# Designs tried in a protein design chat: VHH binders against Putative cysteine-rich repeat secretory protein 14 (CRRSP14). Part 5

Target 1, 255 residues: Putative cysteine-rich repeat secretory protein 14 (CRRSP14), of Arabidopsis thaliana (Mouse-ear cress) (q9ljw1)
Amino acid sequence: LNMNNPYLYHKCSANQGEYKLGSLYKKSLDSGIQQLSKDNEVFRGGFVYMDHTDPNGTLRVYITFQCRGDIYGSHCRSCFATARAELFKRCPRDKAAIIWYDQCFLEFSSISTGGKINYDDNICIDTARARPNAKTHTGDDSVLEFLRLFENLTNIAVTKRNNFVKDVEKPALYAAGEKRFGNKKIYVMVQCTHDLTPRACVECVNHNVRQFQDCYEDKPVGLKKGARVLGRSCNFRFERYPFVNAKTSPNYLKF
Key: E = the ipSAE of ESMFold2; O = the ipSAE of OpenDDE; V2 = 0.75 times the mean of E and O plus 0.25 times the DockQ between their complexes.

## First folded at step 1 (VHH)

Design q2 (framework vhh_7aqx_2)
Fold by ESMFold2-Fast, scan of step 1:
Structure q2 (fold): chain B 255 residues (1-255), chain A 123 residues (1-123)
Amino acid sequence: as target 1 above (255 residues)
Amino acid sequence: QVQLQESGGGLVQAGGSLRLSCTTSGRTFSDYAFSWFRQAPGEEREFVGAISWSGGSTDYADSVKGRFTISRDNAKNTFYLQMNSLKTEDTAVYYCAAGDYFSLEDESEYDYWGQGTQVTVSS
């Protein structure tokens, strides 16, 4: 789990326009981000969605931050610091932007983004790591097994509580695990943002699984070395190597 | 909205088996997690078992693990409690319940309840 925060992707949303330096929007954004940076509960729980106003209550900004479900405390805070610094540099003056790292994502917007599934910023990432002579699983059986595995993980994510967070009574909306396929293992994870209902989380993951198939024409999921679909509302990932900390993952599963 | 109705209760001898069914009315059967609860005379209602909306996860009270199995049939809008190796202590009114969350033992968290079906286990 002691890894740098690897950058994955970012998007600057031109459709909401730009703020001016020194504007009320910039003051509200800076204030919200600064408030978030001081809140130890955000980094213990791993999620916040905030509707933040400037001191006069005139203008609102919506900020979403989430750490991967096995990341909390100082590692979560470290990812936030990296995301904050880079998002400002990559999307200067944009009213809406999102950035993803292996361990977290950060988003801000002038329009409410919480409580509803958002597919606008979804991106497919193929790991594309070279592993010469590695066996591949192919055919319909492999595809169906992967789909069933993600269904099982999603069900766990929306039903089991986060046993690492004492005050959280709702489902973790996160699950990870491993499963053998012949002479190799795959490692899998699903996660939704905590503003979603369990039902919306299931719908989000199902959409992303279908989107994953569409991103890779003529390439069954069983032929991939590793892949993920990143979204503001949910994401999933699988790899041929372990990538989450099983000891800090709520309800880590060995299939 | 979901309406629940239990069936399959009755009198059985200790060591016997019984299967309870809970049939739901409505077009949203697959949107709910389902649970069984039971209440013995003069006692509080207690959790028995649960099944998730996908059917991929089940959970059971320690007293029934290995003896009871919960399952669902989405095509029939029905879920079941298969009770094996019944004991006299299993005598109770059994209730089915539906809710948004899987495996909650707090009965107040469930949106919909059946009216109950009596199970009596004689020695």
Scores: ipSAE 0.000, ipTM 0.133, lowest interface PAE 16.7, mean pLDDT 78

Design q3 (framework vhh_7aqx_2)
Fold by ESMFold2-Fast, scan of step 1:
Structure q3 (fold): chain B 255 residues (1-255), chain A 124 residues (1-124)
Amino acid sequence: as target 1 above (255 residues)
Amino acid sequence: QVQLQESGGGLVQAGGSLRLSCTTSGFTFSDYAFSWFRQAPGEEREFVGAISGSGDSTDYADSVKGRFTISRDNAKNTFYLQMNSLKTEDTAVYYCAAEPTYWYSLSEDDYDYWGQGTQVTVSS
């Protein structure tokens, strides 16, 4: 299996109930996951949203899988294998569940929400320790510059194509880059699931940036050691260390 | 209550080897990334090597790459720096450092927990 791919979080969605072991739902879910595992195009492109049905077309399972926008091929496939194994272990018999790793996420559900923003179970992850060590005084200009950085990054994500994927005519819905603030570099990334429209992606990221401010209301956003908001439809991340492969990131930016 | 304690330092001839250990307590070891820094007399403290929370990612300063190896043992709450082919320029006090993050940092500013340091002296 793939290394350098930490588990981040999982959620078993009790609201959709449980299936019985050996049920038609479980067989359909297993069949869909198995079909995904054999599809080389999924791992080359880094995204799939599929509605998988039994042979009679009566019972549907919806599966979403996405790799981080710099992860392709064997690394993407390896992340899928890890996510698959852990999701069924952590959420036995749940009809809906999601698991996030640093390099990918995998979700299944009995209810279709493809093409719609889902804010359920968004999480704020602070790379620094929970309690701040020291606070530096900073003006509103630092916060505004940080917000403008993510606005610019999001505009690139919803505008520029992914030139690492053949025949993609739509925006990548992914962008990453770096910027210097004084003597420090900050490394940034935004990504939306590829079932979203560009407009929905912008709305999703804007919501997550606002949620981030609420999670860390008493701390200067631009001076954090690193953080992300992780969601079902989009995420953003920044760190003080490089975390994406610039060579495999579409239009990696130096601000 | 987080504590880090180095051991394994000492005097060694150029070309020799030493293994430093950092024993930790007061936290869940597997949740932390770990690093080694060093400070030579009259110099600034500098990065030496780092290991991620999973142990899957490591990084090294250019001056030690290929000679030093960082590793961790979650069962023993200890992480290590294996130093091979030592040079007189490696003489320094070595500090272990920990941060409650998955990914390591190359900046000392990002580490909240530090050991007391252990002296490594390499003679020609």
Scores: ipSAE 0.005, ipTM 0.143, lowest interface PAE 15.3, mean pLDDT 80

Design q4 (framework vhh_7aqx_2; at its last look DockQ between E and O 0.04; V2 from the best seeds 0.00; counts 0 for: pae O 11.2 > 2, placed apart)
Fold by ESMFold2, look of step 2:
Structure q4 (fold): chain B 255 residues (1-255), chain A 124 residues (1-124)
Amino acid sequence: as target 1 above (255 residues)
Amino acid sequence: QVQLQESGGGLVQAGGSLRLSCTTSGLTFSSYAFSWFRQAPGEEREFVGAISWSGDSTDYADSVKGRFTISRDNAKNTFYLQMNSLKTEDTAVYYCAADLSGYYFTDSEAYDYWGQGTQVTVSS
C-alpha cells in the first residue's frame, strides 16, 4: 500500500492568454484560492468547482480541485497545499493552468469549465517506462481482464454513492478494484470529476480508453505493466500492484 | 434505431414466478446496456436491475436482490427479467430501457430508448 504523493504533470494553457503582475485577474484568482483553502467541507468531500468573482462582480475566475477518491480530510488538504504552491511556480502568468499529483489535481481557468468534458488536456503515462532496461509488458494478454474490470468499475462509479462521506446523494464517480487471473492480479481505478453527470462520466472514460490504446497496450504483446490517463474531466489507472487504499475506497471491487 | 418491446407480464400469486422478456428490432443489440424499471400507480419509475453490454456487470435494487435475475441472449436479441418469490409490492408496469454506451444507469432520466411497458400483478 503506497501513499506517496508525487508530482505527475502540469499544463500552462496558452489558449486563454496571460495576466499581468498585480492585475485584477491575479487578485481575483488569489482571492478564490484563499477562499477555497479555508473551506473545510471541500476537503471532507474532496471536490469543488468554484465560480469566483471580485467584490464588484466584474471579473470571474473558475477554480477546480479534486482529490483521488480514496483520499479525505487532512491528506486531501495537504495535497491541495502542495498543488497550489507548485502550480503558481510552474505557471506564473497564465490565465489557465492545471497540475496533477498522485492524490489530487488543481485547475484554474478564465472561462467556465464546470460540467463539461475536456477532451484537450488528457495525457497518458506508461508506468513501465520508469524502470530502465526492464521489459515493459508481461508477455501475456491481459487486455480483456483490464477491460472487464474497467467496465465493472465504471458502472459502480456512476451508480453507487460514496459510503465514506455523509450527505452526498450523487454517485461517487470513483471506483477501484482488483481482479485475479492465475497467480497474477491487476488493479484498476476510474474517476471522474464530481461536476459531471453520470452519463458525461461514462462518455469521458469511454473516449479515453479508446483514445489511449497505444499507450496502455503494446500490440501484439498485450497489456503493458501499468499506465494512467490523466485528464481534467476523468482519469484511470492500472497497475500490477495496489496503488489506492482499498479500505478507504468506496465500493472497492474484488473479483 | 433501437425499438424495444416487453412481454411476459400477467397475473401471478404471491410467492410465484414470472419471466419478462425485452426484444429489440434494432441493429447491434450486443453493444447496448439494458435496464428494467417499474412504475406503480401514482409513483415514479423505480430502478429494478441492469446489465452491461458484455454481461459482466449487473446491478439490482435492494428490494429485489436475490429474487430477481437479469440475463441477456445476444443470439436472440433479447434480455430477460426472471422474477421469483414475488410479493404484492412487486405489482407494477415493468419497462425495459437501453443505452448505446454499453453502460447502465439507475436514473430513469438517463435513458432515451424505452419499451411500452408490461403489467405485472401479484395477488395475495
Scores: ipSAE 0.038, ipTM 0.582, lowest interface PAE 7.0, mean pLDDT 85
Fold by ESMFold2-Fast, scan of step 1:
Structure q4 (fold): chain B 255 residues (1-255), chain A 124 residues (1-124)
Amino acid sequence: as target 1 above (255 residues)
Amino acid sequence: QVQLQESGGGLVQAGGSLRLSCTTSGLTFSSYAFSWFRQAPGEEREFVGAISWSGDSTDYADSVKGRFTISRDNAKNTFYLQMNSLKTEDTAVYYCAADLSGYYFTDSEAYDYWGQGTQVTVSS
């Protein structure tokens, strides 16, 4: 099992302002994070959306945490610990902040975020394009095959249950797989936060795929060496190398 | 106005076959995903099968997998459910549904466009 869990990005949201150290907001935030850290079901299921209040019920903090769909148990908990430590270090007094690692993300906010698609702070990452000897497969046909692959994967994410979690009747909102294109393989993943409906998940992924096409002006986009769009509500990724654990991925596909 | 109309239902003996059709109008057929649901008396609507806009993705309920096949014909603005090896438990009103996103869902509450239903009765 590869334990590599690189930092990807973070955002300290200025729009919600800052709290004071020792404030009731800080105490509610710390209490919510601590409660999350002790909940074994969060790390077994890989997702939580929490609207947490202080003991008097007067001040709310909204916390979202999700592990990548192949990451559960102790590895999910480890990613949470890393994300927690780094988020408060990087955004020490912000009322809202988010951090993404390869294996999880953690967000908190003073404004309710649950059940809605949030396109704020989406980022496009093309990991291998800048190298002088990097080759990309270009052409409209390869773009169409790429889009069809993600269409198929998204349908699986919004229809198939997570067989690793017994009590959840809802779709996994996660799918991963691999497909051969000529003499090369591509590895793909889509995931939405579990507070979304299946329809909202489709809308989120479609937006992120279109955003990826718009991020790169060297059209046709083609099959690059690897890329992803990170978002608060959904993410997609493709690589020329395997990056998810197929044995722990629900409904992993070989096309 | 978007309209979906089922046809091809009827009475058939166990072990027999039926082909249901859903003819559509008022929509750009090639962009839509399509699904079949069924409802037996006194029960809620259950998912039967679906096909995505491209035809590359299909899904079926476990109870019908291997016996039923969904297909689409973009030239005719029609999609089908081929029902083979029918069982008495398949007796229900069958509904077609369409989704403009091009993706299908297993939850009936997700769909806004529905047909009126066609009765399928399987006798022993």
Scores: ipSAE 0.295, ipTM 0.695, lowest interface PAE 4.0, mean pLDDT 84
Fold by OpenDDE, look of step 2:
Structure q4 (fold): chain B 255 residues (1-255), chain A 124 residues (1-124)
Amino acid sequence: as target 1 above (255 residues)
Amino acid sequence: QVQLQESGGGLVQAGGSLRLSCTTSGLTFSSYAFSWFRQAPGEEREFVGAISWSGDSTDYADSVKGRFTISRDNAKNTFYLQMNSLKTEDTAVYYCAADLSGYYFTDSEAYDYWGQGTQVTVSS
């Protein structure tokens, strides 16, 4: 299992404008980020949505951070550090931005994003790795089976708690697993941010799975390449190879 | 009410064999994957193996692969753990498990339904 944390994508949002150096917004943002850096519970839990005020309490910044469901503790912290550094480098004066790594994402915004689903920021990424000599499943049946798989996975995500996080009874909003299709396997993952309700999570994942057809140019599950959709509120991924740590993945399922 | 009940445990010498059974009730047997777990004293409960709903697929922990075999009999609502070439380190309470989803998991805490367990002791 490759445990590297590659950069995936970032978006600097222009619609919220830019801040000036030394601005109150920057001070608030820095303050919020620093607060997150000091909060060990964030990295143990793997998620935070912060409504943060500047030091003088007059300006708000909204920060969201989440690690992949199988990533905890020091690894999650490391991802945050990397994401933080790179996001500010790539989006130096934007009031809103988001960056995705394989193991986490980090977002900040001048407007509240908590509990909201914004599909406009969704990105589809095809996997560069291809399974050599993989057979291609074609037809509606394979597509339906694929969709059913994600439906089942999503149901697990919104009904089963994260057993790796103590004293949290809420659903994990994360699930991963594997299923055999003929003589081949597919590995899958779904994840929602914890500011979503289970219902919102289901809606988010279903929307992304069904509506982003560019991720399904090779939609038959027997194709060589996997894909992922990255969103602020939810993401999903499928591959022909294991991509999560099953040992640290809550409720890793096998079909 | 869903019920799982293990049987077949006991004392066996190293190198010996034992077959455990798990009888189920209160669920549609043919729709479920089933799993075996074990827990030694002072240790965490660990995944031993599982069998898919169709019985066409099985999965085993590395520690038991090649020695243990899981099978199922839908007509009897029972699935089995055949343990061969037993080792002292196989000594544990063995549990059968099922989840409401009908799938199987490697994480023991994911499961909704458990048997009471059966003791397996392997002597040197």
Scores: ipSAE 0.005, ipTM 0.284, lowest interface PAE 11.2, mean pLDDT 87
ESMFold2 (binder alone), look of step 2: mean pLDDT 81; pTM 0.816

Design q5 (framework vhh_7aqx_2)
Fold by ESMFold2-Fast, scan of step 1:
Structure q5 (fold): chain B 255 residues (1-255), chain A 123 residues (1-123)
Amino acid sequence: as target 1 above (255 residues)
Amino acid sequence: QVQLQESGGGLVQAGGSLRLSCTTSGFTFDDYAFSWFRQAPGEEREFVGAISGSGGSTDYADSVKGRFTISRDNAKNTFYLQMNSLKTEDTAVYYCAASEFWGSYEPYEYDYWGQGTQVTVSS
């Protein structure tokens, strides 16, 4: 219902260095991004991992793009256009960079990233405002309840097909849903990049959920209202308000 | 018909002690986390302390830590705030609150509230 696509985070990776303007690396990067921008199947399916090279086959760039599992077609393409423009604006000349929006992420790298879990640059994002000098230690009971919910959701993500894509036999690696707590609901989502195996997806989400516990202990307020852990290979999110389109989410669940 | 009712407020001299009680009805007491908030004249409601549904965890605002203790008695459907070494800055209306979720400083996270009880600390 809410088609807003807010910027979330970006990282310019200094450890791979910078390319020079007019370099073969820049030509491979621009060519790969341009090829992606014209591929309607990418936006229909919501994912691409691209091993792209210059016309002489001498330099490779690795590009990953994924839309949130409820976002397809023109909305997915629109998020790509925004991510593309902002990533090159924010990370000029970096050989590796990533940017996350609510509805998609875009990454490029000079090092092969496909099929491997990457925990670099994982970030916890809270929806609540932090309070100066506020200190609270949340109890185990509430954290364990959310951990169990995400375990169940992840099992669905790695077992159920994307019912919006008819000829794909693989699991969606995406699940979303809602759970009732008394008179209130929480809304939840997990997603892995489609280059991962189901086993790797489970491991990725489990790692991010454990990282969330660490982030949770250190942050005084608001984590139970809504939070997410963004990663290069997987992410999860929960909110006290609906944030995904249930009608376009594969296998949307009411717990 | 959920109700929370504070008692135990009143006038006390600086350095004194006071114990607030919050008696609850109309819900399953053991399923809820409980907190105390306070509001001084002209200010917003601020967090004071909380106790988890199991009673195994407690949190306090930095300004009251070491002086205030929150506890619960599931058999009596009542929870308490023991206030020691009271300061004039502790003068406020004290509210008890209940939520199915624990660990929030924010009033809007709490589903049920008492009417408040006045605590006045004189110098």
Scores: ipSAE 0.000, ipTM 0.144, lowest interface PAE 15.7, mean pLDDT 79

Design q6 (framework vhh_7aqx_2)
Fold by ESMFold2-Fast, scan of step 1:
Parts: C-alpha cells; sequence; structure tokens
Structure q6 (fold): chain B 255 residues (1-255), chain A 123 residues (1-123)
C-alpha cells in the first residue's frame, strides 16, 4: 500500500477576522500548536480537541487535529508537521483556518467548535476526475449497493471500539472495509471527529452521503471510480483501490 | 417528475389507530430513505420517524416511540406510518419525505416532499 499523503483542500475563515503579528492571539495559537506537537498521545490516538489560552487566561484558541483512523504514530506526526507548516503558509494571520490532507486534518478557530456537528465548508472530491479516462458506474443496483454499504459501515463505526487503543470503551467513530461486486472490489471508509457522540456521528455521515449526490450534476448518482466528502466533523470515502491500511484499521471489514 | 402523495389521514378517536401511506413515482424507490414529519397549527415542522434505504434501520422521535411504526414496500413504491394509541397531541398535518441518505438529519436535508395529509385526533 502506498501511503502517499496529498494535499486535498484548505479554507481560511475570513468571518473571524485577522490577528496582528505579535498579538496575544498569535501567541496563544503558537503555544497551543507547539504543545500539541510535543504530545505523543495525540499521535498514538489520532485525535485532539484543545481549548488553549494565553498564560493570563484572557484569550482562547480552539484547535482540532485528527488523523485518518488507520494512521498512527510517526505517519500521523508527519501529517501534522506538513499540515501545520502549510496551514500557516496558506492562511496567514487568519483567526480561523482548516486544512485537509489524505491522512489528517488540522483546524484552529477563535470560536468553540467541539462537540457539535459543523457542516460549514464541506467539500466533494471526485477522485475519478483526477484521472481523465475515469468512468462513472450508473444504475439502480449500483446506487442501492453503495447506500447499503455506507449504512452498514456507519453502524459499525458508531458501535465498535478501536481495538488498537487500550482501555477505551467509546466507539471508534471510524470504520473501513471492502466489498466485492463481481470481479471488482470497492474500498470504503467513514470517520467522525472523536468529540462527537455516536448519534451526532450518524447524523453527520448521513448529511455527507446526501452531499455526495449534490456534488454531481449527472442524475441518478451511481458509483464513480472513487469519491469522498470532507467535512469538519466527518468524512467518507470510497475507491476501487485499497487506500487504507487494513492491518492498522480497527475492525476492518470484508463484506 | 418526482411525486410523493400521502393518503390515509382523517379523523380518529384518541386511543385509535391510523395507517398513512406515501406513494412515490419518478425515481428508483429502493435507492431512497424515507421519513415522516408533522406540523401542528402554530408550530414548526418536526421529525416523526425514518426508515433507511435498506429497511434495516428505523428511527423515531421520542414522543412516538413504541406507538408508531414506519415500514416500506419496494414492490409497491410505497412507505407507511402505522400510528397506534393515538393522542390528541398527535393532531397535525403529516408530510412524507424522501432523501438519498441513510436517514434523517434535518428538514433541509430532504430532497422531496409530499403535500401533507391532515390527521385529527379527537378526545
Amino acid sequence: as target 1 above (255 residues)
Amino acid sequence: QVQLQESGGGLVQAGGSLRLSCTTSGFTFSSYAFSWFRQAPGEEREFVGAISYSGGDTDYADSVKGRFTISRDNAKNTFYLQMNSLKTEDTAVYYCAAKSQIYYTNLADYDYWGQGTQVTVSS
């Protein structure tokens, strides 16, 4: 499996304004990011939501970081380092910004974002469009099988624990797997941020599955060669090639 | 082209039962998830129940759990809401809705809506 980590998208949130160089906001942001970068448990577990303040407790910054559920340790840390460098380069002085890579995302904000579904700035990425000769598989059977597969996957994500994380009783909010359709396989993944409840995770994924259909002008929506919807609170992806590491994916499924 | 049509509404006594039907056309029924919503006079439209595209999962508002059952019949392109032990507070216009999702998230997430059918529960 090639663990390539391409840049996917970023958004600078102009509605929260800009900070000044040397400001308390910048100091709190830099301090929070630096603290996160030194925390080995973040990269072992793959998620953090941080409410960070300056030493006087006067200004808060909220930082969210998550690695894809099959990415741990050094690969997770490497994705963080890349995301950190690129986010500050692409969104200079913005008080809020988010960046997505294939293997992780990093967000900061001056407004508390934890524990709530956030549908702002969801994006559709059609992997098939990156390949000029890609063809869409359409038809009622393909659509039905696609929807059933993601229903099953979502149910597993909100009920099964992460077998790779010891002494955690919460559901993984992540599931991945493969399903055979004749001579072909489809590889699938759903993930929610770990600050969400199982119920909120289900609602988030359902919204993103709908947004998948809205991303394509051709109706009815069939199976494309590969696609994903990236959100601040949850993501789903499917491909015709394996893209997750089954050995490090908790509860990897063969349907 | 896409049409959703409710039927089965009407007047019923408290403690009674009604079965609502939503007949659909213009899309592949088996590829859609379905829900029922209701709106009482002077109130916002609220979720009642949902069924996934596979029929393997259902969800209900707390106020109707144990009393209402949603089901689907792919052969008839129709889905149903069986309402038992009706209460006066169940009086509302009931709307069927369809979406290309597993089940409900919010009102804005539904792709298609019916015109509504009145259910009146008398004391």
Scores: ipSAE 0.000, ipTM 0.127, lowest interface PAE 16.9, mean pLDDT 78

Design q7 (framework vhh_7aqx_2)
Fold by ESMFold2-Fast, scan of step 1:
Structure q7 (fold): chain B 255 residues (1-255), chain A 124 residues (1-124)
Amino acid sequence: as target 1 above (255 residues)
Amino acid sequence: QVQLQESGGGLVQAGGSLRLSCTTSGRTFEDYAFSWFRQAPGEEREFVGAISGSGGYTDYADSVKGRFTISRDNAKNTFYLQMNSLKTEDTAVYYCAADSLWESYTEPSYYDYWGQGTQVTVSS
């Protein structure tokens, strides 16, 4: 059956220009994407960063793909198929582009940024529409508890291994869980791309948490029904409903 | 504009069950997050339970958790509160509430639409 992968956002990067159809760049890009699509290890592990060249080694493209840390196998492959089709449709001939779905993201670029935090095009998304007349509660103590929760979750992401992946001693760079806040229960997730070091992952998430506070200035996080910050190198998400599969999430936590 | 109408209130003995219904008119059922609140004699309105507009999550006040269940029927544009193992402390006027832009489902002041209330009386 066809999988439903909810679209979140995309960005066509004008700063790297356009390729011509039939160009060496397009051939390298298509070849890289095709090789990725045939690699079952990518969909079992949920991540690839690829430096791909044409057969003569003259032109490079860089492809990053990651599934959310609870998504693997056929669901991961389904998200890739959707992302692949939509990215080329939405960003025709762009040398660099990225697209995010609930279950994965796909990016390509003519510039290598592997192993480095990339803050370009970070996006704040909440699950509620804008509400200009909404009352806000400033100085809510729940904000500090929320920040402490994500600090704890990030520490777990960078220290605990992924028990669903064999023979990997590296940290999962992913953690998810749930916690009760008074009469509210929240579900939380942090994830970094697997090319980052644990230290870089911590820096990335901390930046995105600060950016979240700026995006929702003067509005306590406890008043939202859910939000996330999407980035090229890391993302975090919280909701008031379960959105990850606890059975397939490495080291799922109940705080 | 959305209008909410409660039904199903009444008198029930402790240990009994009762199901409240809230029917929506106006926008489609799925455009709104839905909650139940109650107001006991001499007290302020307090949160009872909530269901997301998608139906993907429910939440309950600690005092009713495990006894009350919130659900919805999109075909009837109705959401429900199934109340089991009722206690005398559950006696209150029950209100359904909807917020097109749900931000804080435990806070009465954040709901855009309210029903008129239905009385639930639990006798010992």
Scores: ipSAE 0.000, ipTM 0.102, lowest interface PAE 20.5, mean pLDDT 78

Design q8 (framework vhh_7aqx_2)
Fold by ESMFold2-Fast, scan of step 1:
Structure q8 (fold): chain B 255 residues (1-255), chain A 122 residues (1-122)
Amino acid sequence: as target 1 above (255 residues)
Amino acid sequence: QVQLQESGGGLVQAGGSLRLSCTTSGFTFSEYAFSWFRQAPGEEREFVGAITWSGGSTDYADSVKGRFTISRDNAKNTFYLQMNSLKTEDTAVYYCAATEYLGDYSSEFDYWGQGTQVTVSS
């Protein structure tokens, strides 16, 4: 299992403008991030969405953090620390920004983001080229098998509980697994942010799977060796090598 | 060593048929996608058709759709181009090509054959 946590992508959202370094917005953002960093339940559960205000309730920041569904505890906290440091380094004055690592993502915004699917700034990455928005085609039979696999995986993500976390009484919104094709295996994962309903999670994944097809617009000749679509509300990934820890993945599946 | 060898080219009258074969060695045939390209005198090399490693999907240039069929035989490590209703415009050297995946215009094929001449007379 490769437990390295590579940087994947970041976006500084210029549309919400910039804060000044000594501003109340920066103080509110820092306060919210600091409160998150001290919350052991966040790293045990792997998700938080929070609205945080300054003491007067005047300035709001909205913070979303999620670890990949097989990452808990110290590894989740470590990914948060890395994401925090790099996000403020890469987007030093932006009022909204997001960063993705292999094992987690961190986002903040001055506009409420919770409970709704956000398709802005989705990015396609393929394993062969490690490039955002790679433009290649998939063949018809490969596409059908891919769609069926991710439909089955998504159904499991929105119905089965996370049995690795105590006191959680809702669907994991995460599933991972493997499928054998002759002498080869494909390894797959879907995940939605926990602020979404099961229905919204299904909608998000279906949109991202369709967007994956659009990212690969040249002649249809088969599936890539591996790829993922990173989104603010949901993500999916497939590879020809194991990339999640099956022992800590809730309801890991062998198709 | 990887080898791709074309066969089946030749002279044919307009309206006739030819079947090209590409025999391969030196790699795991089932793991590769295959394509046919052609090059007419004074023209750029152009895509003709492709088949995925599963054999479940094919793609063709608009100029040959409905007339040409690409197929593969994993047991024989060979793939084919069946050319029907040939036109004088189909006269070209035909090349077979192989890749683990096709990208943005088939420009990154890993292996190429030496080519076989197809001449269609009126």
Scores: ipSAE 0.000, ipTM 0.145, lowest interface PAE 15.5, mean pLDDT 79

